# Designs tried in a protein design chat: VH-VL binders against Large ribosomal subunit protein uL10m (mRpL10). Part 69

Target 1, 224 residues: Large ribosomal subunit protein uL10m (mRpL10), of Drosophila melanogaster (Fruit fly) (q9vpl3)
Amino acid sequence: RGKINIQRPKAPHYERARVVAVTQPKYPELPKAKSCFKTRAERTQQQQENPYNEIIAREVRNWLDHSRLVAFFHLSSITADDIFRVRVQLHKQNLHLKSYGSKIIEQAVKNTRYEAIVPLFHSNHCIVFSPDPEKTAALLRIVRRVPQMVLLGGIVEETMLSRNQLVAYAQMPGLHAVQAQLVQTLSQAPGHLIQQLQAHQNSFVQVLDVHAKNQMNEETPKST

## First folded at step 5 (VH-VL)

Design y45 (from q8 with heavy chain L106F; framework fv_anetumab)
Fold by OpenDDE, second read of step 6:
Structure y45 (fold): chain C 224 residues (1-224), chain A 119 residues (1-119), chain B 111 residues (1-111)
Amino acid sequence: as target 1 above (224 residues)
Amino acid sequence: QVELVQSGAEVKKPGESLKISCKGSGYSFTDYWIGWVRQAPGKGLEWMGIIYPGDSDTRYSPSFQGQVTISADKSISTAYLQWSSLKASDTAMYYCARSEYYWTEFDYWGQGTLVTVSS
Amino acid sequence: DIALTQPASVSGSPGQSITISCTGTSSDVGGYNYVSWYQQHPGKAPKLMIYDVSNRPSGVSNRFSGSKSGNTASLTISGLQAEDEADYYCSSYDSSSTPYVFGGGTKLTVL
C-alpha cells in the first residue's frame, strides 16, 4: 500500500469533490475583532478613562481652583529625600508641594482656563499651591536654596506670571503696606496744599506789615 | 536687630533637673529654627537638636535623643533645653542658635549658658 | 558617627594665606552644598563666616573664602591677621544620621 502522500493528496474523484465542495461549511467570517487593532490613539484614550486618573485630575483641578498662588518648578536630579525636606519646609508656610504626571495635568486642565500650563509639563515637574498670595516671597526664599528646583512661572490671583514677573511680585510690598502708604500720601496732600496756599498769604501779610511800618516812620515829623 | 539671649550660668548636682532658656528678638520667632549646640570644656561643637517654634517640630541628634528635651514657647519667643536628671558629663557650654532651615547654617548665636554639674 | 575631619591645628604668619580643610563623605560634604564655616574665639560664641560652601554673610571680611572639591571643603584666609587666631569649625548637612554635623575644629595660630 503506497505511502499516503500527505503533502500532495491525490484529488478526489470528481463526484466526491463536488459533494465535498457543496458540503463545506461556510463559516461566517469571524468579525475581525476591532479590539485587536486598537490604534495607539484608542489605547491612549482608554488609558485616559482610568477612573483613578479621573480622580487625580479632579484633585488637581480642585487645587488650581482654590489656590491663589500656584508655582511651577522643573526638578533637576532631585532625590526623594531632598523633595521631602523641601516639602516639610514649604508645608510650614502653608505651601503645598505636589507632583503629577503630564497626562494627569493635561486631563485636569483640558477645556479650562489653565490649559496654557500644559507646555510646562514636558519633564519632571512639581507644583506648589497656596491659598495665600502673600506667601510668594516665602516660597521664593525657600526654593532659592534648592538648586534642583527651577522656577518656571506661576499663577497669582488668577494671572499667569513668568518667572521674572513672579520674582517682581514677591518684592512688592504687601497690599496692606501699599494701602497704608497710599493713605499716608493722600492724607499729606491736602496738608501740603494748605501750607503752600497759606505760605503765599503769610508772605503777602508780612510785606504789607513792613510797608505799613515804613509809612508810619515817614509820617513821624522830626520835632527839632 | 536679631538677638538671642540665653539664661544665666547654672551650677547643679548630679540627678537634678534643669531647664535653660533662649529668647529670640528682632525677627519673626515662628519662622526660623532654633538649634542647640553643646561644647564640652576644651572640646568641639556638638549638634544636639533643633526646633521649629511655629509648630514645635523637633528633631534630635541620635546621641541626644532621650537625653534632653527641646521645647519652645512661641508666645514669649523662647526656646528651652531641659534635663530630667543631670550627669557630670553634661558639664558644658550650651548655645542656642537660629537657622533658616533645619539643614542649613546657624546665622545668629546666643551668648551661651554654662552648665556645671558637680557633685 | 560620620564626623567631618579637620586638621587639629594650622599656623601661619601675618600676611600669609592659609587653608583649612574639611573632609566628609558623599552623604554630607560631597553630596550637598550646605557647608558652613564658623569662627570661635576663646570664651565667645561661634560666628558664621561662610555658608553654602562659598557665601559670606554680611559683615564678614572678604579675606575669608570657601570652596569645595569632591568630599572636601576648604576655608581660605588671605592676608592673615592676629585677630584671625581662633578655632574654626566646618559644618554640613548630613543625610545619613544627624541633620546637621560639625567638624572636629581647627586651631589657627598666627605666628
Scores: ipSAE 0.571, ipTM 0.789, lowest interface PAE 1.2, mean pLDDT 87
Fold by ESMFold2-Fast, scan of step 5:
Structure y45 (fold): chain C 224 residues (1-224), chain A 119 residues (1-119), chain B 111 residues (1-111)
Amino acid sequence: as target 1 above (224 residues)
Amino acid sequence: QVELVQSGAEVKKPGESLKISCKGSGYSFTDYWIGWVRQAPGKGLEWMGIIYPGDSDTRYSPSFQGQVTISADKSISTAYLQWSSLKASDTAMYYCARSEYYWTEFDYWGQGTLVTVSS
Amino acid sequence: DIALTQPASVSGSPGQSITISCTGTSSDVGGYNYVSWYQQHPGKAPKLMIYDVSNRPSGVSNRFSGSKSGNTASLTISGLQAEDEADYYCSSYDSSSTPYVFGGGTKLTVL
């Protein structure tokens, strides 16, 4: 809508201009100093820091801090009905399926030990949390019937593990001493772990790209 | 390895109560669903319902809702199918079977319990 | 409720191939890939032969294969043998009324 005579803030603007003029620096300045005033870009940045996002980021940190099992998945296209059935079955095993935006995850883990996980969330994703690491085997059994969920890696007892390391952990239930030793040994190769997690993610993306092209271009893919 | 063992054949009169059992072994009983399937003499398979022993979540076919009760005792790895008052039309072979989810296949089956209700 | 539609009987000779159809609606066979096939010999419990449309459990002969097109799933048995003579039931997830439904069954006779 346009402005009307009564809504015109003439007097306040005039007084503000006078105050600014009186407080101007005594030194010659061309162009004007910008450090004392918020720019449009600075206001936009403040508006993007939504208080709601901080509340959800705090929730994510709480889940990470109080879960002894955290598993990260790439999530392909899945119906609301299918994901709901999966979520219900996971919940029966004290496994909690959560989905958060990449920005919220980045905000939650920034300046923490978990900052290394951020690259895993640059595509469609979900996370499963549990206070019980013994449920790793149950988790893997459930997700093998959900091809849309592809395991990328996870955290067990505060130790970052690749997909293959999580599978190995799950195969040794009830042998806590052996499991603890395995986790300790696996945690001693951080460079290889990050590269391995990224390789699995890239391999999966390549498989999806080929599959998508085959589906869109019929059974016989066309040459470019 | 994985085995479902059902209770023995029953011969009952109309109006009597009955509870038949299905005992699982060789796997984690609380991690799988147990379904009940009915087969009337010379007829096909009818899905009756299914239970998750870990929390006793139970789903029934509309045809059997209120006519039977499905329950489980996880301490003895046993599921049950129960009638408060039998009818002659309840004469059938009853199978229990294991499933990973309530919407997926039955991978292992019990041997069946024959229930005969004299009219 | 209404069972999935199967032919009452199918017959074949040893060495031939036969196909059994299972027709439903978009709320069961057509809408989901949770189709299974069971084999039942007289006096015995059913045995799982196919799950998730086309997957075989360990120990099931590769002569058994499954497929689906629209609202119809199919079980194909190649190299037919005398021991294949049995009743065959399809099943599916059902989103409309019950979470699970069986077909009416098909008697396979090996001539």
Scores: ipSAE 0.505, ipTM 0.752, lowest interface PAE 1.9, mean pLDDT 81

Design y47 (from q8 with light chain Y100W; framework fv_anetumab)
Fold by ESMFold2-Fast, scan of step 5:
Structure y47 (fold): chain C 224 residues (1-224), chain A 119 residues (1-119), chain B 111 residues (1-111)
Amino acid sequence: as target 1 above (224 residues)
Amino acid sequence: QVELVQSGAEVKKPGESLKISCKGSGYSFTDYWIGWVRQAPGKGLEWMGIIYPGDSDTRYSPSFQGQVTISADKSISTAYLQWSSLKASDTAMYYCARSEYYWTELDYWGQGTLVTVSS
Amino acid sequence: DIALTQPASVSGSPGQSITISCTGTSSDVGGYNYVSWYQQHPGKAPKLMIYDVSNRPSGVSNRFSGSKSGNTASLTISGLQAEDEADYYCSSYDSSSTPWVFGGGTKLTVL
């Protein structure tokens, strides 16, 4: 509570500007203020995509464009030696195992008909390419003996196929005309492959959840 | 029906050359690996090497690298194990066996070829 | 070359269960699930009994089972029968120097 006649002004406004100007040299400047001298080009460059990613993305697009068979796999924990073993056997069948970072794959397929495959690559992954779609049977035979590689789906003759459709394709006699007709027959509406893969992933999670619950229920006696 | 048939028993002297065979039937010969396993008299099994007949890619156990040659002739579905110069220590039963891949099991076995090397 | 470690012999009576161990390292048994077991009767070729640690080929009795813990794989034979008397060999893929390594073998006696 102050008296009516008590004046608690700071400096009057008419004289404050002069007082501040006279005292300004008393405030030292901070060297950190020179951070504004970092070039805008340097900051912009740090936010731009790595130019080498575009070179690798072009390689991925070339593989996709020139391969009549492309298969997508999830990888569980696997070593370089394990992948090398599998790569050697695949190469004997003209099957080429490649691993690329998810950002490079996204950049490679963005604005193409293959953009729908991007969600497959948010975890550990690899891709197998071949110019020969008849090698699908050989591919699946090899991968059956590599439990760390889980087939997600693929592309045959530019048509996206689910795991089950790719397995069906592999079981056919090695007649190109018959296989091309099956691919056309087996093909689904846009986005169907992703829906099937998500459903299968949910089913796998449900199986693991049920198994975990059953393990707990069997070890912990149920009360009535 | 998958079957591996090996050549008959051999009796040789030290320094002689030898080539034994293993013929596959009832499956696609070029789609499976053929391994060779040695068993000295009264001893256990020893891995020697394995070959992919489709391209003749061959992998040897370090103990047998340079001691033997493994080969295959895909036109007659036959794999071979050969020595340029036999030693008395080469006396053993030799088995061939099929494997789907060189890291997988030996699922079908030949009957064995007994090789005896003595003076 | 050093083989995988198996006991030289094991014995049991008809109807009993026996277990044969196969111990390796992280570069073979411990590093991979490519463990197989072979049965060999005197004068005969080996027969595949178990592959990929615990899988049975068609025609192999369900009395034979396989398992693995760390660097040790095990073959268990339940309901032991006279016909089971044989030599048993384990084998594993080996990443260090050779595609495969065998165990020294175990003689099973059924008495």
Scores: ipSAE 0.539, ipTM 0.762, lowest interface PAE 1.7, mean pLDDT 80
Fold by OpenDDE, second read of step 6:
Structure y47 (fold): chain C 224 residues (1-224), chain A 119 residues (1-119), chain B 111 residues (1-111)
Amino acid sequence: as target 1 above (224 residues)
Amino acid sequence: QVELVQSGAEVKKPGESLKISCKGSGYSFTDYWIGWVRQAPGKGLEWMGIIYPGDSDTRYSPSFQGQVTISADKSISTAYLQWSSLKASDTAMYYCARSEYYWTELDYWGQGTLVTVSS
Amino acid sequence: DIALTQPASVSGSPGQSITISCTGTSSDVGGYNYVSWYQQHPGKAPKLMIYDVSNRPSGVSNRFSGSKSGNTASLTISGLQAEDEADYYCSSYDSSSTPWVFGGGTKLTVL
């Protein structure tokens, strides 16, 4: 009995072949299995629909809305321990260091006035929040001693500032100091004006007095 | 002008308790750290610990952990170093010094307090 | 206790330049730029002379300079004067066990 060629079975008799062809169950075409691979778009959408991400995004928005000082930093090769140390020091000054994923930030600032900050969030980054804009100088002082933290920019009093502008802002005298200086300057202005106005009058009176004295001396005949 | 003034010299016996003080002036006391440094007679400087008066965050050198207590009273701009039970080996000059951050330099120093522990 | 290593003593003549070394590890001098130098005269409190490796506080003479290479920091005193005779201590932030570590100190004698 010849070896049954399992790889190329002999075609059945034409009658059998016909019966087999007619009796073959027509299985509905299996729905083209939607590629189990969610498109990047679908993955992104699913990530956006994560309730947890929404909660975190809300938190970020809350920080942005209640902060008068926000600073953005790039982190370069910093250890968790180093970050912790910096965080502790910042906390002493009521500065709050936070780190969020780029997607969370995008979600948080979507359709807000803060959308412009999204490009700043590349690679490793952190954000420092403060309710007090006067702490800008303190923040910069701390960061200057942390080479791993690179200032990218910030928001002060709802105004977006570049790195250089933020540095300049930190060098400005406090609002109260500026106000005091202004008041002092304004208070001195009238006095100086009066002095200048009176200076000419006083000079004139002095000249007249000298003239009068000279005339009196000329009229006194030397009674030889 | 920034100034740290320490309490006067102390002469004590072994087993006695002691609290020495460091008063800061001329700056915001709560915005800077105060460190304590020990110097035994004829020896070098030894870091003991540091405190942030603003929130009383305190850090000790391992060698001094549990041996001394560092505290601060921000209401009177004063930091303290205290022993519950003095030893003869505690005989030394003790300095307080200011630091902007706990990892930065000690920029202003007190005049020192000499503690002598002798039976 | 891991101490920074300093020479016990150095000497120089007036007008000369001398250097004091401070050798640590990668956890202190080599790892950070938080190296400071202190001058201490007999019976006096230490005085900050250099901070952050090479910066001078206000009032410190420009004769004092600091540098660092690898795990070794250096204090250089140029134009040596009699008043420079003192003990010098280096210090560094330490990431291992203590926030700060001091060197053993160097006695500088002016001849």
Scores: ipSAE 0.017, ipTM 0.572, lowest interface PAE 5.8, mean pLDDT 84

Design y48 (from q8 with light chain Y34W; framework fv_anetumab)
Fold by ESMFold2-Fast, scan of step 5:
Structure y48 (fold): chain C 224 residues (1-224), chain A 119 residues (1-119), chain B 111 residues (1-111)
Amino acid sequence: as target 1 above (224 residues)
Amino acid sequence: QVELVQSGAEVKKPGESLKISCKGSGYSFTDYWIGWVRQAPGKGLEWMGIIYPGDSDTRYSPSFQGQVTISADKSISTAYLQWSSLKASDTAMYYCARSEYYWTELDYWGQGTLVTVSS
Amino acid sequence: DIALTQPASVSGSPGQSITISCTGTSSDVGGYNWVSWYQQHPGKAPKLMIYDVSNRPSGVSNRFSGSKSGNTASLTISGLQAEDEADYYCSSYDSSSTPYVFGGGTKLTVL
């Protein structure tokens, strides 16, 4: 395998950490089971859930602020066992798979430079965080083999990257890749960036359609 | 130049202990897993287990859990496979091989260590 | 035991193509694209021929190709040569019990 020159030593503090304990944040315990009807107490409890949402949103902001690599994925139906295996493998590379509700993400990124990403998370989604941007190649290798996870884009060294830019970054070593992607990203209007990220879902569907047609067309010329 | 060099052939009696080695060179040893594969005479390949030298995380096949110990010394880029008490059924060729992750391909292989256990 | 099913033997003539199958379940071959193929000549260590279902390492002839359909992966060798005579093993990730599993092996004879 020819990725030796781009690999750096693993951070010691991640040795033998349990993935579920490390990658899943500690949340406040859920309220006790509710009755089938809403009482005044239950309505009050729903209002009290707002403070927990802010705690989780602060956690998301902490991950965003302290990660040099953030990748966004659309997540199709996947079993708990399969996502757990993916999470374990990602953790070995200091990649932390997290899933948060759309409202929590919106609250976390509101009034930040990343607010434009909110529409990407309307349906099923997950995010991978890492302090190590050199692990982008490892990330893409792992998720390429998980068809339920579709890369939408990401953030590297505080620079927003489209799917194609992130794939290109993974194939380039070090600071030159960051500089190239930064120039490309800065040349785009901020409003265009979210359209580009959302368009990747439509382009993916189109690519699948074109691929299917190309496979069918490969057979027909032979019958001539 | 990536290379895995294994220790030489061993002839042992049942009940004896044994530790064989696999030394990696030409790459960052702590960034790759080292797996161990057993091949009994005339039989197929059996995956035994794998270790990540960077943190010594080790995964075993259920068939070999508790029967062997896999370890690594990252200061000398060497992985080990160890038996506390050998049995005649342990007679086999043992290969070490490198992998990027514990579920991915074994891309570079050692030359193998033949272990013969007989009275 | 053998987790992945391969035919015990396959044969072909020089210049022909042969295909070796490797059948598992949805928790290994069917669930992920982490299928590899290894070639082993008598008395030698195995050599990686295919990884990630269809990718070739540097130094492996383009006569070797891999594919997968459902729970079955296939290794195809085109333009058979005498030097291709060897044992071939498939492997896959296994989510159900062990993270890595080999097939039983297939002996290729070139007649």
Scores: ipSAE 0.007, ipTM 0.491, lowest interface PAE 9.4, mean pLDDT 77

Design y49 (from q8 with heavy chain T104G; framework fv_anetumab)
Fold by OpenDDE, second read of step 6:
Structure y49 (fold): chain C 224 residues (1-224), chain A 119 residues (1-119), chain B 111 residues (1-111)
Amino acid sequence: as target 1 above (224 residues)
Amino acid sequence: QVELVQSGAEVKKPGESLKISCKGSGYSFTDYWIGWVRQAPGKGLEWMGIIYPGDSDTRYSPSFQGQVTISADKSISTAYLQWSSLKASDTAMYYCARSEYYWGELDYWGQGTLVTVSS
Amino acid sequence: DIALTQPASVSGSPGQSITISCTGTSSDVGGYNYVSWYQQHPGKAPKLMIYDVSNRPSGVSNRFSGSKSGNTASLTISGLQAEDEADYYCSSYDSSSTPYVFGGGTKLTVL
């Protein structure tokens, strides 16, 4: 009895083959098992739909909307304890240091005027918020002492500024000081001009008077 | 003009309590830190601690933690350094000084208070 | 106690330039730009001479300058004068043990 080839069974008799073909249950095509592996895109989307992330994103938006000074920093090999110390110091100046994940930032600024800041958040970063743009100088003075904090840029009075522009801004006199100086300059200008104009007129009159007096003295014949 | 004026020299015995003062003027007292520095006779400067009068945030050097108490009364622009029980080793000149930052430079100094603890 | 290391004494003649070193670690001088220098005359309170490594407060002579390299900060006094004879202390923020630390001090003698 020939070894039953289990791997290639002989084709059954044509009648049996026909019956088998007709009686074979047509199993519905198993739905192509959607790969249990959510695509990176789907995972990213699900992460975006985390209610908690939405809450944090809302918080970030709130900070952005209510801050007149926002500064972005890269953090290089800084410890949590060092960050805390800096945070405390900044807090004394009404400067609020926050750190958020890049995804949260992306979500927070999506379809907003702040969307341009997303490229700044590629690595470890922190953000400093303040309602007072006059604190820019104080902020820079504090953080420049910390080599681990690298200024990337910021937003002042709704204007995006580069690092260099922020430094320049911090060196400018306060708005009130500038306004006061301007008012003072403007108030002095007319007075000084009037004084100068009057001075020339007065000088001219004096010269004329002297000349007139000299002429009168020359016309008085020395009565020998 | 910014000025820090400290209380006068003190002569005490071991075991006695002491509170010395530093009064600031010529600036916003609540916007700057006040630090305390000890200098034993013929020795160097020792950082003791610092206080922010605005909210009474206080930081101590580990060497002085629990040994002294730093406080402030912002209503009278005065900072304090106090001991519950003095030791002979507490004999030193004590300076208060102003700083914009808790780890920053001390830009204005008091004249110092000499504390002598002897049996 | 983590202390910044200073030479005990330095000396120079009038008109000379002298340098006082202050050596720390990566947790203080080397890690941050929070280095200050103080001058103290006998019987007087210290006076701030340099802050943030190299900045001079108002009223301080331009003869005083500061620098830092690695874990060592330096105070340089140019054109040495008799009035410069004093004790000099460096200080720095310290992230490891104490928030703020002083050096041991350097006595400067003008010869």
Scores: ipSAE 0.040, ipTM 0.601, lowest interface PAE 4.2, mean pLDDT 84
Fold by ESMFold2-Fast, scan of step 5:
Parts: C-alpha cells; structure tokens; sequence
Structure y49 (fold): chain C 224 residues (1-224), chain A 119 residues (1-119), chain B 111 residues (1-111)
C-alpha cells in the first residue's frame, strides 16, 4: 500500500537546520493564535545574527567531511543562466557546486589541515563537492568548457592537490587501478613515484603557506 | 574508439508505429547526452531533442514535442526515437549524435537511419 | 525550424579564402559562446568542425577557423581545396525556445 515511510538521506541543508535548532536559546513560547508567522521568523532571524557565520561554517565543514573530492575555482563574471546550466550538468555527475563568502570559508577551515586554502578565496569563487573521486575526470571535462571557472586546486581523499596534480589524477584509470600502479612501481623502482607525488604535494602546501602568509600580511588592519 | 551505430533503413505506411535505435560504444554511455537530428530529403538539419541516459532527462524541440518519444536503455547502451503513428512528412534521414551538454555541440554522429513513409 | 540565418551558397577557387556567416539574436549567437559548425558531404553524416565559436576538434585542419561579432558568427576556410566542397551548418544554444538550433545551411562550391 501507499503508506510508505520515506526517509530521505540527511542533506547538508537538513543538517544546517538541525544545527540552527540546537543553538537556539530557550525562550517563552507565544501561543500560535497570538504569534504571526512573520513575527516569529523575524525574531528567529534576529537571534541568529551572532551565530550565523558559525552555522554556515559548520555546513561547509560537513560538505568537506562528506566529500572525497573537493575542487576550488576562481569564478569570473558569469550570468545566472550560464551558472545554472553548469550546475545542472555537474549535478548529473554527482558534483555539487556551492558558493560561500571568504569569511565563512576562513571560519570553516580554521584550525584544520585545510587552513592554507583561505588565500584562494579573496575574489569571486566557487567550490565543487562530490562523494565520488572517480568523477574528477568528468568535473574537468565539464569545467574546461566554462572559461569563467578557473581551477585553482583541490582535495582528493583528504590530500591537497595543485591544479596540475588534480589534472594528472583525473587521467588515472581509477582508484583501484591507481593503487595497483603504485604497488607495481614501488616493486620495480622503490619510492620513486611516491617521492615525486609527495614532493609535488609538499611543494604545493609550501607555496600555499607562503601565499597565505603574504595575504595575511596584506590584510593586516592599518592603524590609520 | 567512440562509435554510434544506428539501426537499418525502414519503409513504413502512414499510421504505423516505429522505433529506431542508436547504440553507443567506446565511452561511458551514461555520462553523455544523445541527441536526435532530422534531415528531410534535400533539406537542412533539424534538432529534435536530446536525452541523458543516466537519468532519462529529456529535452525536446517545440516542433517535435508530442510528435516523437526519445528514450534510452542504459543496460545495453542504446537510445531510441519512436513514433506512435507515422505520417508521410516523417520521411527523412534520422541521425543520433553524442554531446557532453544538452546545450553543446554534437561531437560524434551515427551513420543515419533512412525512414521512408509512403503508401 | 531555422532560427539562424546563413547564405544559401558561397563559392571560391582553390587556394582562396571564404567566409560563411551565421546570424542569430541575443538569445542564441549574440548571448552565448556556444556556436558550432558542421561539414556535410552528400550522402554522409555531418562532421563537427568548430565548437565554442573558435575551437577545433582533434583532426580538423587549421585552415578552418571560427569567430563571432555581436549576433553574427563566421566560419572562415583558408587555402580552399576541392574536398572542402560540402554543405556547412552553424548551430547555437538557444535560451528562448529550444536548447539547440541549426542554421539553414550553406552550400560551398569550389570552382
């Protein structure tokens, strides 16, 4: 029969609403007959002003925690129609395009291993999330055709990758095949491929660290 | 090697139903759109519609909305174009072609299926 | 359904350059950079020659180039050869009524 209890997976939107509900202070409730929906909503919005950024930052952390692929883009001027089409095509591949303010990104990644990404978000930007790292090739095919989106780098399986490293990763047949190639390379030339990949990753992290330090120095408030 | 192979030529009478096919190989069938293009004898190309086999999202040209049905079977990497009731005006060459986007270019084309509708 | 305007025919001699125009509106050619060009020889399927206004697929001669100005896209073929004799179709994304439209086609004759 049609009395099916359909439970949809918890989306970041639902988790965000839950976080907001948990952080709300306990206030005396007004009777529904005396409280208009607008007044209650306005009161709720006002109460969220101080914790608002932290709630959105938690949403960003949830996306980061649930995604095995995260790609960072600079976003040049683009029409709403163009970005909507890109979002539709990305969604077909389980790729989720999100935009967040730089302050929200900074708050989300503060005290995490990803803090070095903050300087990437000084101008207009967007992020693509996916639970499936095998979709990296599809992502790059789609965005290659969108000149307004410029790949800056990404995170795959919690590993920070430069633009060039992410492009190289996309060309690998798959995670299992990549693991097999790595094992075979190590058996024939121990450490060579691992050393090259780690050196590139360390160079990327070091460059981002230097860049982040320079950006922080430039953003220092002027005493005048 | 990307290839689209279409079904053979058809000769039908007005009022008959027809379903023609387009089989993709050499690529991930569910990751690309399949579009259908008509070319009447001696005339130009007409875009009919397009389908995403992964979720069956289908977009039609207004001229063909309700006139034809586009479908796909991802288990056999095949897209279909079908008519419930053919008309003499449906006589044409029908091409299937692959696209990365529903708004984008058609990069690989099938060889075409000639459909002739006459009494 | 022809949304984009092309000349019915153009002609040139071997070694010359010719240009084929494709005129639309702000809802298609003028509003977006999703213009493509296709070559069709008699009895054969069309072949993609240009996409996204000016990009060539692998295997397409660099004698073929594309451009756009306002509502008009152009295909230019330099160093004309006998095998270039074919019908050429432009196409574009269309935001107003269909996601994709073709031009009426241009017959290129190499004299």
Amino acid sequence: as target 1 above (224 residues)
Amino acid sequence: QVELVQSGAEVKKPGESLKISCKGSGYSFTDYWIGWVRQAPGKGLEWMGIIYPGDSDTRYSPSFQGQVTISADKSISTAYLQWSSLKASDTAMYYCARSEYYWGELDYWGQGTLVTVSS
Amino acid sequence: DIALTQPASVSGSPGQSITISCTGTSSDVGGYNYVSWYQQHPGKAPKLMIYDVSNRPSGVSNRFSGSKSGNTASLTISGLQAEDEADYYCSSYDSSSTPYVFGGGTKLTVL
Scores: ipSAE 0.521, ipTM 0.755, lowest interface PAE 1.9, mean pLDDT 79

Design y5 (from q35 with heavy chain I50Y; framework fv_anetumab)
Fold by ESMFold2-Fast, scan of step 5:
Structure y5 (fold): chain C 224 residues (1-224), chain A 119 residues (1-119), chain B 111 residues (1-111)
Amino acid sequence: as target 1 above (224 residues)
Amino acid sequence: QVELVQSGAEVKKPGESLKISCKGSGYSFTDYWIGWVRQAPGKGLEWMGYIYPGDSDTRYSPSFQGQVTISADKSISTAYLQWSSLKASDTAMYYCARSFYDWTELDYWGQGTLVTVSS
Amino acid sequence: DIALTQPASVSGSPGQSITISCTGTSSDVGGYNYVSWYQQHPGKAPKLMIYDVSNRPSGVSNRFSGSKSGNTASLTISGLQAEDEADYYCSSYDSSSTPYVFGGGTKLTVL
């Protein structure tokens, strides 16, 4: 891994402002932080009690409720400019890259069918949302060239899928009905998927992820 | 499966307008950038610009900004390169090529369109 | 725009190895790992041979390899064959203002 450097210079001011406006969520005003003259312990405690977390948790629930494609990634160290480039390219495909703290994710999914995913977010992570499950192939093509993002699994049409199952889904022809049937056929209980995703930390799972990223039917030309 | 097919050769006089085409097939046309590359007779490759057909985002090399117009029609999976007024110096082979990102390799190329501008 | 610097020509005999250099600056070749190499036979469109400095597309012979050191990228062709005779172009991401810049091209003659 790390064979490519996705770093590029900052987008022009005009282009960057336009992209930021399009990709930023439109939510109510965030509450102000309390006094700046707190002790370190008091600052930490006040941040944990900040109602800002509830607003973001609501944002996460909204993304989960309105997305037919949700993909989970482990995120290694990446520069702000590089992740911005990735976010822009994803946005062109109606794919929305979001990063939330594990505490916020836990608050968002508590008492929902998605609660089983919480263990995935104890380390560095990010999530990609889309209302369009047809974009799974585009997502995998984009992420294949971002070695800092490692696919863990996802949710397609409310069905939890492992990395390999998402790759299989992406390789289907651009036929939504066929892909929906495949999702149902490949699906297993959320607990089973979580066990597979947690095993991601071992070298065998990492090798399979790299191999899966290199097998792109939509990227590989097929001469007639 | 992936193929880019360009329009046929053109012979024009200085001052005439011209629009050449590049039709993509075998892939999702709106998911890839289409770039245009110029090659003057006996010379090397020159980057002209690119378009993302999905949203018509278009960018030009500084050398070609204002000299040409790049456009695309999603309904027929076709990208275009257009001149309002040709010059003899526009005589060249023009290639279209596909890129997944606006900053990565050109993985598939059209066969080229030869444009000859002479009086 | 200023093109990347390649030698105008290089030659070799069948079975030999040759190397073609591509020199830029820290804002293109030196600053990023987005160097590609294209092969162009007379009267044909260019074909991608190497991307991201050293990666080969499916179907490209393992006789072709790429590397980079500082501001210079290199294409090495081992076990030269007659069909390798072609023009070779490097390209790189350019952080100045244009996403691509091409080298001037190198004519490979297999004698």
Scores: ipSAE 0.061, ipTM 0.542, lowest interface PAE 4.0, mean pLDDT 78

